# VH-VL binders against Pre-rRNA-processing protein TSR1 homolog (Tsr1), part 7

Target 1, 166 residues: Pre-rRNA-processing protein TSR1 homolog (Tsr1), of Drosophila melanogaster (Fruit fly) (q9vp47r84to249)
Amino acid sequence: APFLVCLLPMHEQIDPMSALEILKSCDSELVVENSPSGIVYINLPRFKQRFAFVTPPVGRGNELIALDYLKVCDTTLLLTTAAFGDDEIFDRWGQRIFNMMSAQGIPTPVVALMDLESINPKRRPAAKQAAQKVISKLLPEEKIMQLDTASEALNVMRRIGGQKKR

## First folded at step 17 (VH-VL)

Design a130 (from a119 with heavy chain T57R, light chain R31K)
Fold by ESMFold2, last read:
Structure a130 (fold): chain C 166 residues (1-166), chain A 122 residues (1-122), chain B 108 residues (1-108)
Amino acid sequence: as target 1 above (166 residues)
Amino acid sequence: QVQLVQSGAEVKKPGSSVKVSCKASGGTFSSYAISWVRQAPGQGLEWMGGIIPIFRRAYYAQKFQGRVTITADESTSTAYMELSSLRSEDTAVYYCARSPELQDTNFYFDYWGQGTLVTVSS
Amino acid sequence: SYELTQPPSVSVAPGQTARITCGANNIGSYKVHWYQQKAGQAPVLVVSDDSDRPSGIPERISGSNSGNTATLTISRVEAGDEADYYCQVWDQSSWYYVFGTGTKVTVL
């Protein structure tokens, strides 16, 4: 069975397909298959791992549906963005779904930060630190993982694949 | 023992709609894909679309986009297919079929309902 | 569109071997599945992933897939094997479950 991963945007303006394209770039031997329902299967032969990525609908009114995705997945990749400033790491949607996720006892997710490369290079270290502070309040033991490049995508994929299946 | 039990045969007039049900038993319902496949008399199999009930997201073959609505009700373990604007060429046996899409990386149908004959005539 | 071509019929004597082909360009790169449909009944999966048998399917039914041809083989054919047989793939380029044209197996 593949390792089933929920790609969960913590900001409504994050396009999860953008994250998925970056993840698809992580290894030269990678094989992608698309299922009839739109599940993206990524096979990494080099690591003997298969991943299946699902993307729930987001935004107001989709909270229960998103929770159902989380319940069937082995883990969740929380997608955050640096593009909208330090106070927009989670928007209102992201905060709502995170509160519900925590109340349900869903296993600790992996947290990715996207779009750090879209801001002024001199400001990137401070932006990353600010994002980490936000995440540390909610997930004290989790270090954010940057997700902008192929090498960063490989780090994320290996972190996900190292987790235990449910 | 997984079973898919469909609603009974229907006779419909052109221009009307039909809604066929598919009740699952003997296994997990919510995380298995339920597809709809039809077979006109003496003809082969034609996929129409499907749904994974827990995701509440239906997907359709291009030919049927706009005419078919596929839904699922987890509380009753039942999937539904509604085909609108019926024409005589829609006369067929309609099957629901299960795919272990989340549980297996293959895309096949492991269990089939008994079929529902829909006849479209005046 | 991607089409799976099967011979319309295959006749075979009891105890002999029936071979049902499913032809398409580069079908060997697909996962091919096979269904048996007896008259008036729903299809039944008999082979998945080219060569895997679901639980309860006898070993005398087997499959293979390479190049431009997938083949379902029924050894020691019995009268109960008389049915229509369909191959099937998922084709992501057309986003469609493609079924073969069907083969009627007649046991003489």
Scores: ipSAE 0.640, ipTM 0.863, lowest interface PAE 1.5, mean pLDDT 91
Fold by ESMFold2, last read:
Structure a130 (fold): chain C 166 residues (1-166), chain A 122 residues (1-122), chain B 108 residues (1-108)
Amino acid sequence: as target 1 above (166 residues)
Amino acid sequence: QVQLVQSGAEVKKPGSSVKVSCKASGGTFSSYAISWVRQAPGQGLEWMGGIIPIFRRAYYAQKFQGRVTITADESTSTAYMELSSLRSEDTAVYYCARSPELQDTNFYFDYWGQGTLVTVSS
Amino acid sequence: SYELTQPPSVSVAPGQTARITCGANNIGSYKVHWYQQKAGQAPVLVVSDDSDRPSGIPERISGSNSGNTATLTISRVEAGDEADYYCQVWDQSSWYYVFGTGTKVTVL
């Protein structure tokens, strides 16, 4: 069976398909298949692994649906963005769903930071550190992983594939 | 042991709608896709659409978009298909069928309901 | 628009071998599944993933797929094998479960 991954935006303005496109770019030999229900399967031959990505609806009113996605998945990739400033790493939705996720005892997720390239180059190291500081308060043992390039996507896929399958 | 039990045969007039149920037992319901496939008399099999109950997300064959509504009720382990604006060409046996989409990447139907005959007669 | 073409019928004597073809351009790149449908009954999966046999399906039923042809083979045919047989693929380009045209197997 594939390793089932939930792509969960921690900000309502994040399009999870953007993250998925970056993940698809991690290897030129990568094979993508779409299921009848729209699940995106990525076969990554160099790891001898198959991944399945699902994307829940987000925003107010979708909390219980999103939790159901999280419960059925092997792991979760939390998607954050540098594009809206340091105080918008989690928006209101992201804070709410994270609190519910923690209360349900869902396993520690992997955290990605996107759109660091969209800010002033001189500010990027400070912006990354500020994002890490936000994440460290909530997940002290987790280091954010950039997800802007194919190389970074390969690192994220390695991290995901190293998780315990449920 | 997985079983899919469908509601009984129906006779309908053109322009009306029909709602067929498919109750699952003997296995996991929420994470398996339930599809609807019909077969007109003496004809082959035609896929209409499906749903994965836990995702609450139905999907449809293009031919049926706008006329078919597929839903699921996890509390009763029952999927439903409603076909509107019925025509005589919709006379068929309607099957529900289970697909292990989340568990397998080969996209086939491992269990089928007994079928529900819907007759559209003027 | 992807179509799976099957012969309309195959007649076979008991104890002989029936071969049911499913033809389409480059079908070998698809995963082909096969269903048996006896008169008045629902379809039953008999082969998945080109050649995998579900639990409870006799070993004399087998499948293969290469090039432009997938084949379901029924060895030592019995009266109980009389049925319609359908091949099936998932085609993501048309976003559709494609079933073959169907083959009626008659046991003489």
Scores: ipSAE 0.613, ipTM 0.857, lowest interface PAE 1.7, mean pLDDT 91
Fold by OpenDDE, last read:
Structure a130 (fold): chain C 166 residues (1-166), chain A 122 residues (1-122), chain B 108 residues (1-108)
Amino acid sequence: as target 1 above (166 residues)
Amino acid sequence: QVQLVQSGAEVKKPGSSVKVSCKASGGTFSSYAISWVRQAPGQGLEWMGGIIPIFRRAYYAQKFQGRVTITADESTSTAYMELSSLRSEDTAVYYCARSPELQDTNFYFDYWGQGTLVTVSS
Amino acid sequence: SYELTQPPSVSVAPGQTARITCGANNIGSYKVHWYQQKAGQAPVLVVSDDSDRPSGIPERISGSNSGNTATLTISRVEAGDEADYYCQVWDQSSWYYVFGTGTKVTVL
C-alpha cells in the first residue's frame, strides 16, 4: 500500500501543487498516476515505495475538514515558504491548524521549506535559520527540510518513506 | 458482505430535480469512493461523478458539471446524487458504485447498488 | 475522447469459449476492468486490472490486455453466462471513467 501523504500549507498563499511538482522531479524513473478524486499516486522504484498525495482545503472554516484529512494520512508534510519573509513562516491559518493538530494528537509531521532559492542568496542562510527557529519552538528536535531542488525532493521522499504507516 | 441499497424509482417532469440516495453497509464507508453511473434504456453505462466521503470532495464528468451534485453523509453511510434541470434524455437507471480508489490505483467499481429508475416525462 | 469499442454481440454454444474484445488505441497501456450485467440486474465486476479475478468469480473467466485489444475470455460457457459485458478504463487525459460499448453474449 502507498504512503498516504497530506500536503498541508502553513500559509494560505502557498500552492501545494508547486510542492508536488518539485517532489515529482526527485527521480526520472518515478511514475505518476492521477486518480479521479485528485489523489496523486507516485511510484518511486528507487525506494521500492509508492506514495499518494492529497491536498485538503485551507483557510478559515476549513480547519475541521483538514483535520479529517490528517487523521487518515500516514504522513503530514507541512509546507512553508521563505518567499513571504521571516515573519510569515506561519500565517493565521497555519498557526490555527497547527494548534489543532497538536490538540488532536496528530503524529509529528515532516516540515518543508520552499522558495529559498527564489530569495537573495545573501539572505538565504538567515531565512533558513529563521524558519528553523519557528519550527524548533513548535516541534523540538525537528529539522526543517529544504524543498527547492530535485535532490532535496528526494530527501523529503526518503524522510516520508521512513515514517510509520497508520 | 458489502451492500449498496438505493432509493426507489422516481417519475419527474422536465425542468425539475431528482435526488437519489445510496446507503452502504457491511464495510467501511468513508474511505471508499462512491460513484454514480447511469444507463439509459437499451444503452451502455455512463459515469457521472463520484465522492470520497472522508474528503467531502466530489468530482464530476464534464458532461454533467453544473447540473449534478454528489454528497455524502458519513453518519448514515449514505451517498446522494442530485440531478437538476431534468430532460427526457435523463430517463435512465442510475447506479451507485463503490471503488477502492483511496487504497491504491484501483480505478474500478467492485460493488454496485441495485439501481434507481428515473423517468422524465411531460 | 477516448473510446472503447466492443462487438455488439457474441454467440456461443454451451461448453465453448467466448471471447469478448475491447479495442482502443494503446489500450495495453491502461488497466482494463470488466463487468457482467445480466438482464434486469446491476453490473458485477468480473475482472479487474486486466487479469485479476475478484472473489467469487469462477476461474472460467479470465482477462488479458495487450497492444490495442483487451479480451475477456469465458471458457466452458454455461447458460448463466448469458449477459451484457462491458470493459472499462480510467482515462486521465479526459478525466473520465470510460466504458465500452457493451457486448451481448448469447448462449445458444
Scores: ipSAE 0.898, ipTM 0.946, lowest interface PAE 0.6, mean pLDDT 96
Fold by OpenDDE, look of step 17:
Structure a130 (fold): chain C 166 residues (1-166), chain A 122 residues (1-122), chain B 108 residues (1-108)
Amino acid sequence: as target 1 above (166 residues)
Amino acid sequence: QVQLVQSGAEVKKPGSSVKVSCKASGGTFSSYAISWVRQAPGQGLEWMGGIIPIFRRAYYAQKFQGRVTITADESTSTAYMELSSLRSEDTAVYYCARSPELQDTNFYFDYWGQGTLVTVSS
Amino acid sequence: SYELTQPPSVSVAPGQTARITCGANNIGSYKVHWYQQKAGQAPVLVVSDDSDRPSGIPERISGSNSGNTATLTISRVEAGDEADYYCQVWDQSSWYYVFGTGTKVTVL
């Protein structure tokens, strides 16, 4: 069975499809299948693993729906971005949904930082550190993973594939 | 045993709407897709759309977009199909069918309802 | 639009083998599923993913798919096998569940 992964933006302005496109670029032998409902199945022969990606609606009023998505998922890929500044790793939506899902239990969280390559190279280390600081407070055992390149995407896929299924 | 039980036959006037129900039992409901497939008399099978209840998202065949609404009630394990602006050409047996789409790339229908005849006549 | 073409009818004597074809361009790249529909009844899945057999389906029923043709094979045909048979695929390009035109199998 595939790893069912919930792409969960921690900021309303993050497009989860952009993350998915990066993930799709991780390997040239990757096979993608789209389900009628919009589930994106990825077969990664390199790992001999299969993944299924779902994207719940985000924003005010969609919290309960997002939680329902998480009920069936093996992994939650929390998407953050460096593009909005160090003080806005999570927006109000992200904070709210995180609190809600924490109360219920988060399915094997993985945290990805996007758009680090879009900021000034001199600021990248500080930005990454700032993001990690926020994540460490919320998820003490989690290390943020970059998600800008194909290589980084492969690492994210590797981590997800190494997790225990629910 | 998984069973899908549909509501009874309907007779409708042109321009009206019909809502057919499909109650699932004997298995999980929320994580399986429920699709609606119709069959006109003496004709083949035509897919209309579907829903994964837990995601609360319906998807439709282009032909029926704007005229069909598919919903699901997890508390009762029941899916619904509402077809509006009925025409004589909509006369058909309407089936609900389950698909294990969420479990894998299983884009087939493993269980079917008994069908609901909808007759549209003036 | 992606279309699946089936012969309108297949006649077979009891004990013989019936073969129902489903043709389309590069159908071998798809997963083909098959349904049996007896008169007045709902369809029943008899083959999934080209050649997988659901529980309760007799071993006499098998499927294959290659090139431009998928085939449902019913060996040792019985009177109870008389039905309409439909092939089906999911087509991502058209975002549509495509059913074949259907084949009526008559047992002589």
Scores: ipSAE 0.901, ipTM 0.946, lowest interface PAE 0.6, mean pLDDT 96

Design a130 (from a119 with heavy chain T57R, light chain R31K)
Fold by ESMFold2, last read:
Structure a130 (fold): chain C 166 residues (1-166), chain A 122 residues (1-122), chain B 108 residues (1-108)
Amino acid sequence: as target 1 above (166 residues)
Amino acid sequence: QVQLVQSGAEVKKPGSSVKVSCKASGGTFSSYAISWVRQAPGQGLEWMGGIIPIFRRAYYAQKFQGRVTITADESTSTAYMELSSLRSEDTAVYYCARSPELQDTNFYFDYWGQGTLVTVSS
Amino acid sequence: SYELTQPPSVSVAPGQTARITCGANNIGSYKVHWYQQKAGQAPVLVVSDDSDRPSGIPERISGSNSGNTATLTISRVEAGDEADYYCQVWDQSSWYYVFGTGTKVTVL
């Protein structure tokens, strides 16, 4: 059985396919397959692991469907972005779905921060710190993981693969 | 044991629609894909589409896009397939079949319903 | 569209070996699954993942897949093996579950 991962945007403007493309770049030997239902399987031979990525619909009206995805998955990769400013690490959707995740007892997620390298270089350290403050308040044991490069993607894949399988 | 039980045979006129049910028992319903596969008399097997009930997302073979609607009701562990604008060429046995898509990456059908004969004639 | 071609029929004497082929360009890069369908019955999975045998399927039924041909082999054929046999793959390029054209095995 593959390790089932929910890719959950914490901002409606995040395209989870962008994150998937970065994750696919983490290793030249990885193999990608698409299932009939649109699940993306990534086989990473160096980890001796298979991952399955599912992406729920996001935005108003999709809260219960997204929770059903989270309940069936082994873990969740929360996708955040630096692109919309420090006060938009979670948008309204992200805040709502996180509160619902917490109420349902869903296991601690892994948190990725995207688009840090696309903002003004002088603001990057402050933006990273601001994102970490938001995450530390909600998930005090979790450090954000940057997800902009292939090397960072490999670290993210190692972290999510290290979670306990359901 | 997993068992798939389908609704009874149907006789339909051209231009009408048919809705076939598939009730699952003996296992988890919501996280297994349920597909629909038909077989015209004396012919082979033809995949129509499927659904993973918990994801509430049906997917369809291109040939049937726009004519088939696949749904699932978790409370009754029942999947449905509705085929519209029926033609005589739609006369076939319609099977539901389960795929452990989330549990296995080889994409096969491990359990099949008994089949539902749909006859389309004037 | 990706098509899986099977011989329409295979005749075999009891106790002999039936070989059912499933041909397509580069089918060896797919995982091939096989189903047995006895007259008037639903299909039953007999081989998955080229060569894996589901629980309850006798050892005399086996599968292989390489190059342009996948093969289902039924050794020591019995009258109860008389059925139609279908190969199947998932083809993500056409987003389609492709079934083979089917082979009727007749036991003489």
Scores: ipSAE 0.591, ipTM 0.849, lowest interface PAE 1.8, mean pLDDT 91
Fold by ESMFold2, fold request of step 18:
Structure a130 (fold): chain C 166 residues (1-166), chain A 122 residues (1-122), chain B 108 residues (1-108)
Amino acid sequence: as target 1 above (166 residues)
Amino acid sequence: QVQLVQSGAEVKKPGSSVKVSCKASGGTFSSYAISWVRQAPGQGLEWMGGIIPIFRRAYYAQKFQGRVTITADESTSTAYMELSSLRSEDTAVYYCARSPELQDTNFYFDYWGQGTLVTVSS
Amino acid sequence: SYELTQPPSVSVAPGQTARITCGANNIGSYKVHWYQQKAGQAPVLVVSDDSDRPSGIPERISGSNSGNTATLTISRVEAGDEADYYCQVWDQSSWYYVFGTGTKVTVL
């Protein structure tokens, strides 16, 4: 069975398909297959790892649906963005769904930070550190992972694959 | 043991709609895809669409988009297929079938309902 | 538009081997599944993933897939094997579950 991963935007403006395209770039021998329901399967033969990615609807009114996605997944990749400033790592939607996720006892997620390369280069380390500070308050043992390049995508995929299956 | 039990045969007039039910038992309902496949008399199998109940979003074969509605009710472990604007060509046996999409990347149908004959005639 | 072509019928004597082909361009790159449908009954999965047998399917039913042809092989054919047989793939380019045209196996 593949490792089933929920791609969960923590900001309504994040397009999870953008994250998925970066993840697909992580290896030249990667194989992608789409299921009838739109699940994206990624096979990394070099590492003997198979993943299935699902993307819930986001935004107000979709909280219960998104939770149902989380309940069937082995883990969740939380998608955050540097594009809207340090105070927008989670927007209102992200705060709501994270609170509900925590109340349900869903396994510790992996956290990605996207769009850091859209930031003034001199400020990128500070922006990443500010995002880490936000995440550390909510998930004290989780280190954010940058997700902008193919190399970073491979690190994220390896981290996801190292999670415990449900 | 997984079972899919469908509603009984129906006779319908052209232009009307039919709604066929598929009740699952003996296994997990919410995370397995339920598809609908029909077979006209003397013909082969034709996929219409499906749903993964917990995701609440149906998906359809292009031929049936706009005429078929697929739903699921988790509280009763029942999937439904409604086909509207019926024509004589819609006379067929309608099957529900289960696919382990979330559990397996080799997309096939591991359990089938007994079939529901829908006859469209005046 | 991806079509799976099967011979319309195959006749075989009891104890002999029936071979049912499923032809399509580069079908070897797909995972092919096979169903048996006896008269008046629902289909039953007999082979998945080219060659895997579900529990309860006898070893004399087997599958293979390479190049442009997938094959379901029924060795030591019995009267109870008389049925229609369908191959099936998932085709993501057309976003469709494609079933083969079907093969009626007659046991002489």
Scores: ipSAE 0.653, ipTM 0.860, lowest interface PAE 1.5, mean pLDDT 91
Fold by OpenDDE, last read:
Structure a130 (fold): chain C 166 residues (1-166), chain A 122 residues (1-122), chain B 108 residues (1-108)
Amino acid sequence: as target 1 above (166 residues)
Amino acid sequence: QVQLVQSGAEVKKPGSSVKVSCKASGGTFSSYAISWVRQAPGQGLEWMGGIIPIFRRAYYAQKFQGRVTITADESTSTAYMELSSLRSEDTAVYYCARSPELQDTNFYFDYWGQGTLVTVSS
Amino acid sequence: SYELTQPPSVSVAPGQTARITCGANNIGSYKVHWYQQKAGQAPVLVVSDDSDRPSGIPERISGSNSGNTATLTISRVEAGDEADYYCQVWDQSSWYYVFGTGTKVTVL
């Protein structure tokens, strides 16, 4: 059975499909299949694993729906971006849904940082540290994973594939 | 044993709407997709759309986009299909059918309701 | 594949083998599913994923899929096998569940 993965933006302006496209680029041998409902199945022969990606609605009013997604998923991939500044790693939506996740006992998520390559190279180290700082406060001992390149995507897939299924 | 029980036959006027229900029992509801498939008299099967109740995510065949609404009530394990602007050509038996779509790439219908005849006539 | 073509009818004597074809361009690249629909009843899944049998379906019923043709095979046909049979695929290109035109199997 595939890993059911919830792509959950921690900022409502993040397009989870962008993350998915990066993930799809992780290996030239992967096979993508789209379900009628919009679930995206990815077979990654390199890992001998299959994944299914879902994207809940985000924003105010969609918190409970998003939680329902999380409850059925094997893994939650929190999506963050460096593009909005160091003070926008989590917006109000992200903070709310994260708090709700914690309250509901959702398993420890994987956290990805997107768009680091889109900012000034000189700012990238500081941006990454800022994102990590936010994550460390919320999830001690968790390391944020970059998600800009195919290689990084492969690492994210590896991390997801290493988590326990429900 | 999984069962899908649909509401009774309907007779409707052209231009009106019909809402058919499909109650699931004997298994899980929220994590399976429920689709609606219709069959005109003496004709084949035609997929209309579906929903994954837990996600509240409905999806539709292009032909019916904007005219059909599929919903689900998890508390009652019931799916609904509402078809508006009915025409005589909409006269058909409407089936709800379950798909294990969420479990894997299982894009088939493993259980079907008994069907609901909807007759559209002036 | 946007359309699945089936023969309109297949006649078979009891005890013989019925073969119902489902044709489409490169249908072998799809997973084909089959349904049996007896008169006045709802369809019943009899073969999934080309050749898998759901629980409760007799071993007499089997499926295959390659090239441009999927085939449902019913061996040792019984009177109770008289029904309409439909093949079905999920087509990502058209975002549509495609059903075949249906085949009426008559047991002589």
Scores: ipSAE 0.895, ipTM 0.946, lowest interface PAE 0.6, mean pLDDT 96
Fold by OpenDDE, fold request of step 18:
Structure a130 (fold): chain C 166 residues (1-166), chain A 122 residues (1-122), chain B 108 residues (1-108)
Amino acid sequence: as target 1 above (166 residues)
Amino acid sequence: QVQLVQSGAEVKKPGSSVKVSCKASGGTFSSYAISWVRQAPGQGLEWMGGIIPIFRRAYYAQKFQGRVTITADESTSTAYMELSSLRSEDTAVYYCARSPELQDTNFYFDYWGQGTLVTVSS
Amino acid sequence: SYELTQPPSVSVAPGQTARITCGANNIGSYKVHWYQQKAGQAPVLVVSDDSDRPSGIPERISGSNSGNTATLTISRVEAGDEADYYCQVWDQSSWYYVFGTGTKVTVL
């Protein structure tokens, strides 16, 4: 069975499909299949593993729906971005959904930082550190993973594939 | 023993709407996709759309986009299909069918309802 | 649109083998599923993923898929095998569940 992964933006302006496209670029030999409902199945021969990605709706009013998505997922890939500044790693939506899913129980979390390469190179270390600081407060044992390149995507996939299924 | 039980036959006038129900039992409901497939008299099978209840998002065949609404009630394990602006050509047996597409790339229908005849006539 | 073509009818004597074909361009790249529909009844899945047999389906029923043709094979045909048979695929390009035109199998 594939790893069912929920792509969950921690900011409303993050497009989870952008993250998915980066993930799909991690290996040239991967095979993608789309289900009728929009689930994206990825077979990664390199790891001899299969993944399934779902993207719940985000924003005010979609919290319960997102929580339902998480009920069936093995992994929650929390999507963050460096594009909106150090003070907006989580927006109000992200804060709410995180609190709610924490109360419910979070499927094995993985945290990704997107768009780091889009900001000033001189600010990248500080931005990454700021994001990590936020994550460390919420998920003390989690290290943020960059998700801008194919190589980084492969690392994220490796991380997910190394997790235990529920 | 998974079972899908549909509502009874309907007779409708052109331009009206029909809503058919499909109640699932004997298994999980929320994590399986429920699709609607119709069959006109003496004709083949035609997929209309589906829903994964837990995701609360329906998806439709392009042909029926805007005219069909598929919903699900997890509390009653019931899926619904509403077809509006009915035409004589919509006369058919309508089936609900379960698909395990959330479990894997299983894009088939493993269980079917008994069907609901919808007759559209003036 | 992607279309699956089946012969309208297949006649077979009891004890013989019936073969129902489903044709389409590069259908071998798809996973083909088969349904049996007896008169007045709902379809029943008899083969999934080209050749997998669901629980309760007799071993007499098998499937294969390669090239441009998928085939449902019913060996040692019985009177109870008389039905309409449909092949089916999921087509991502059109975002549509495609069913074949159907084949009526008559047991002589």
Scores: ipSAE 0.926, ipTM 0.957, lowest interface PAE 0.5, mean pLDDT 96

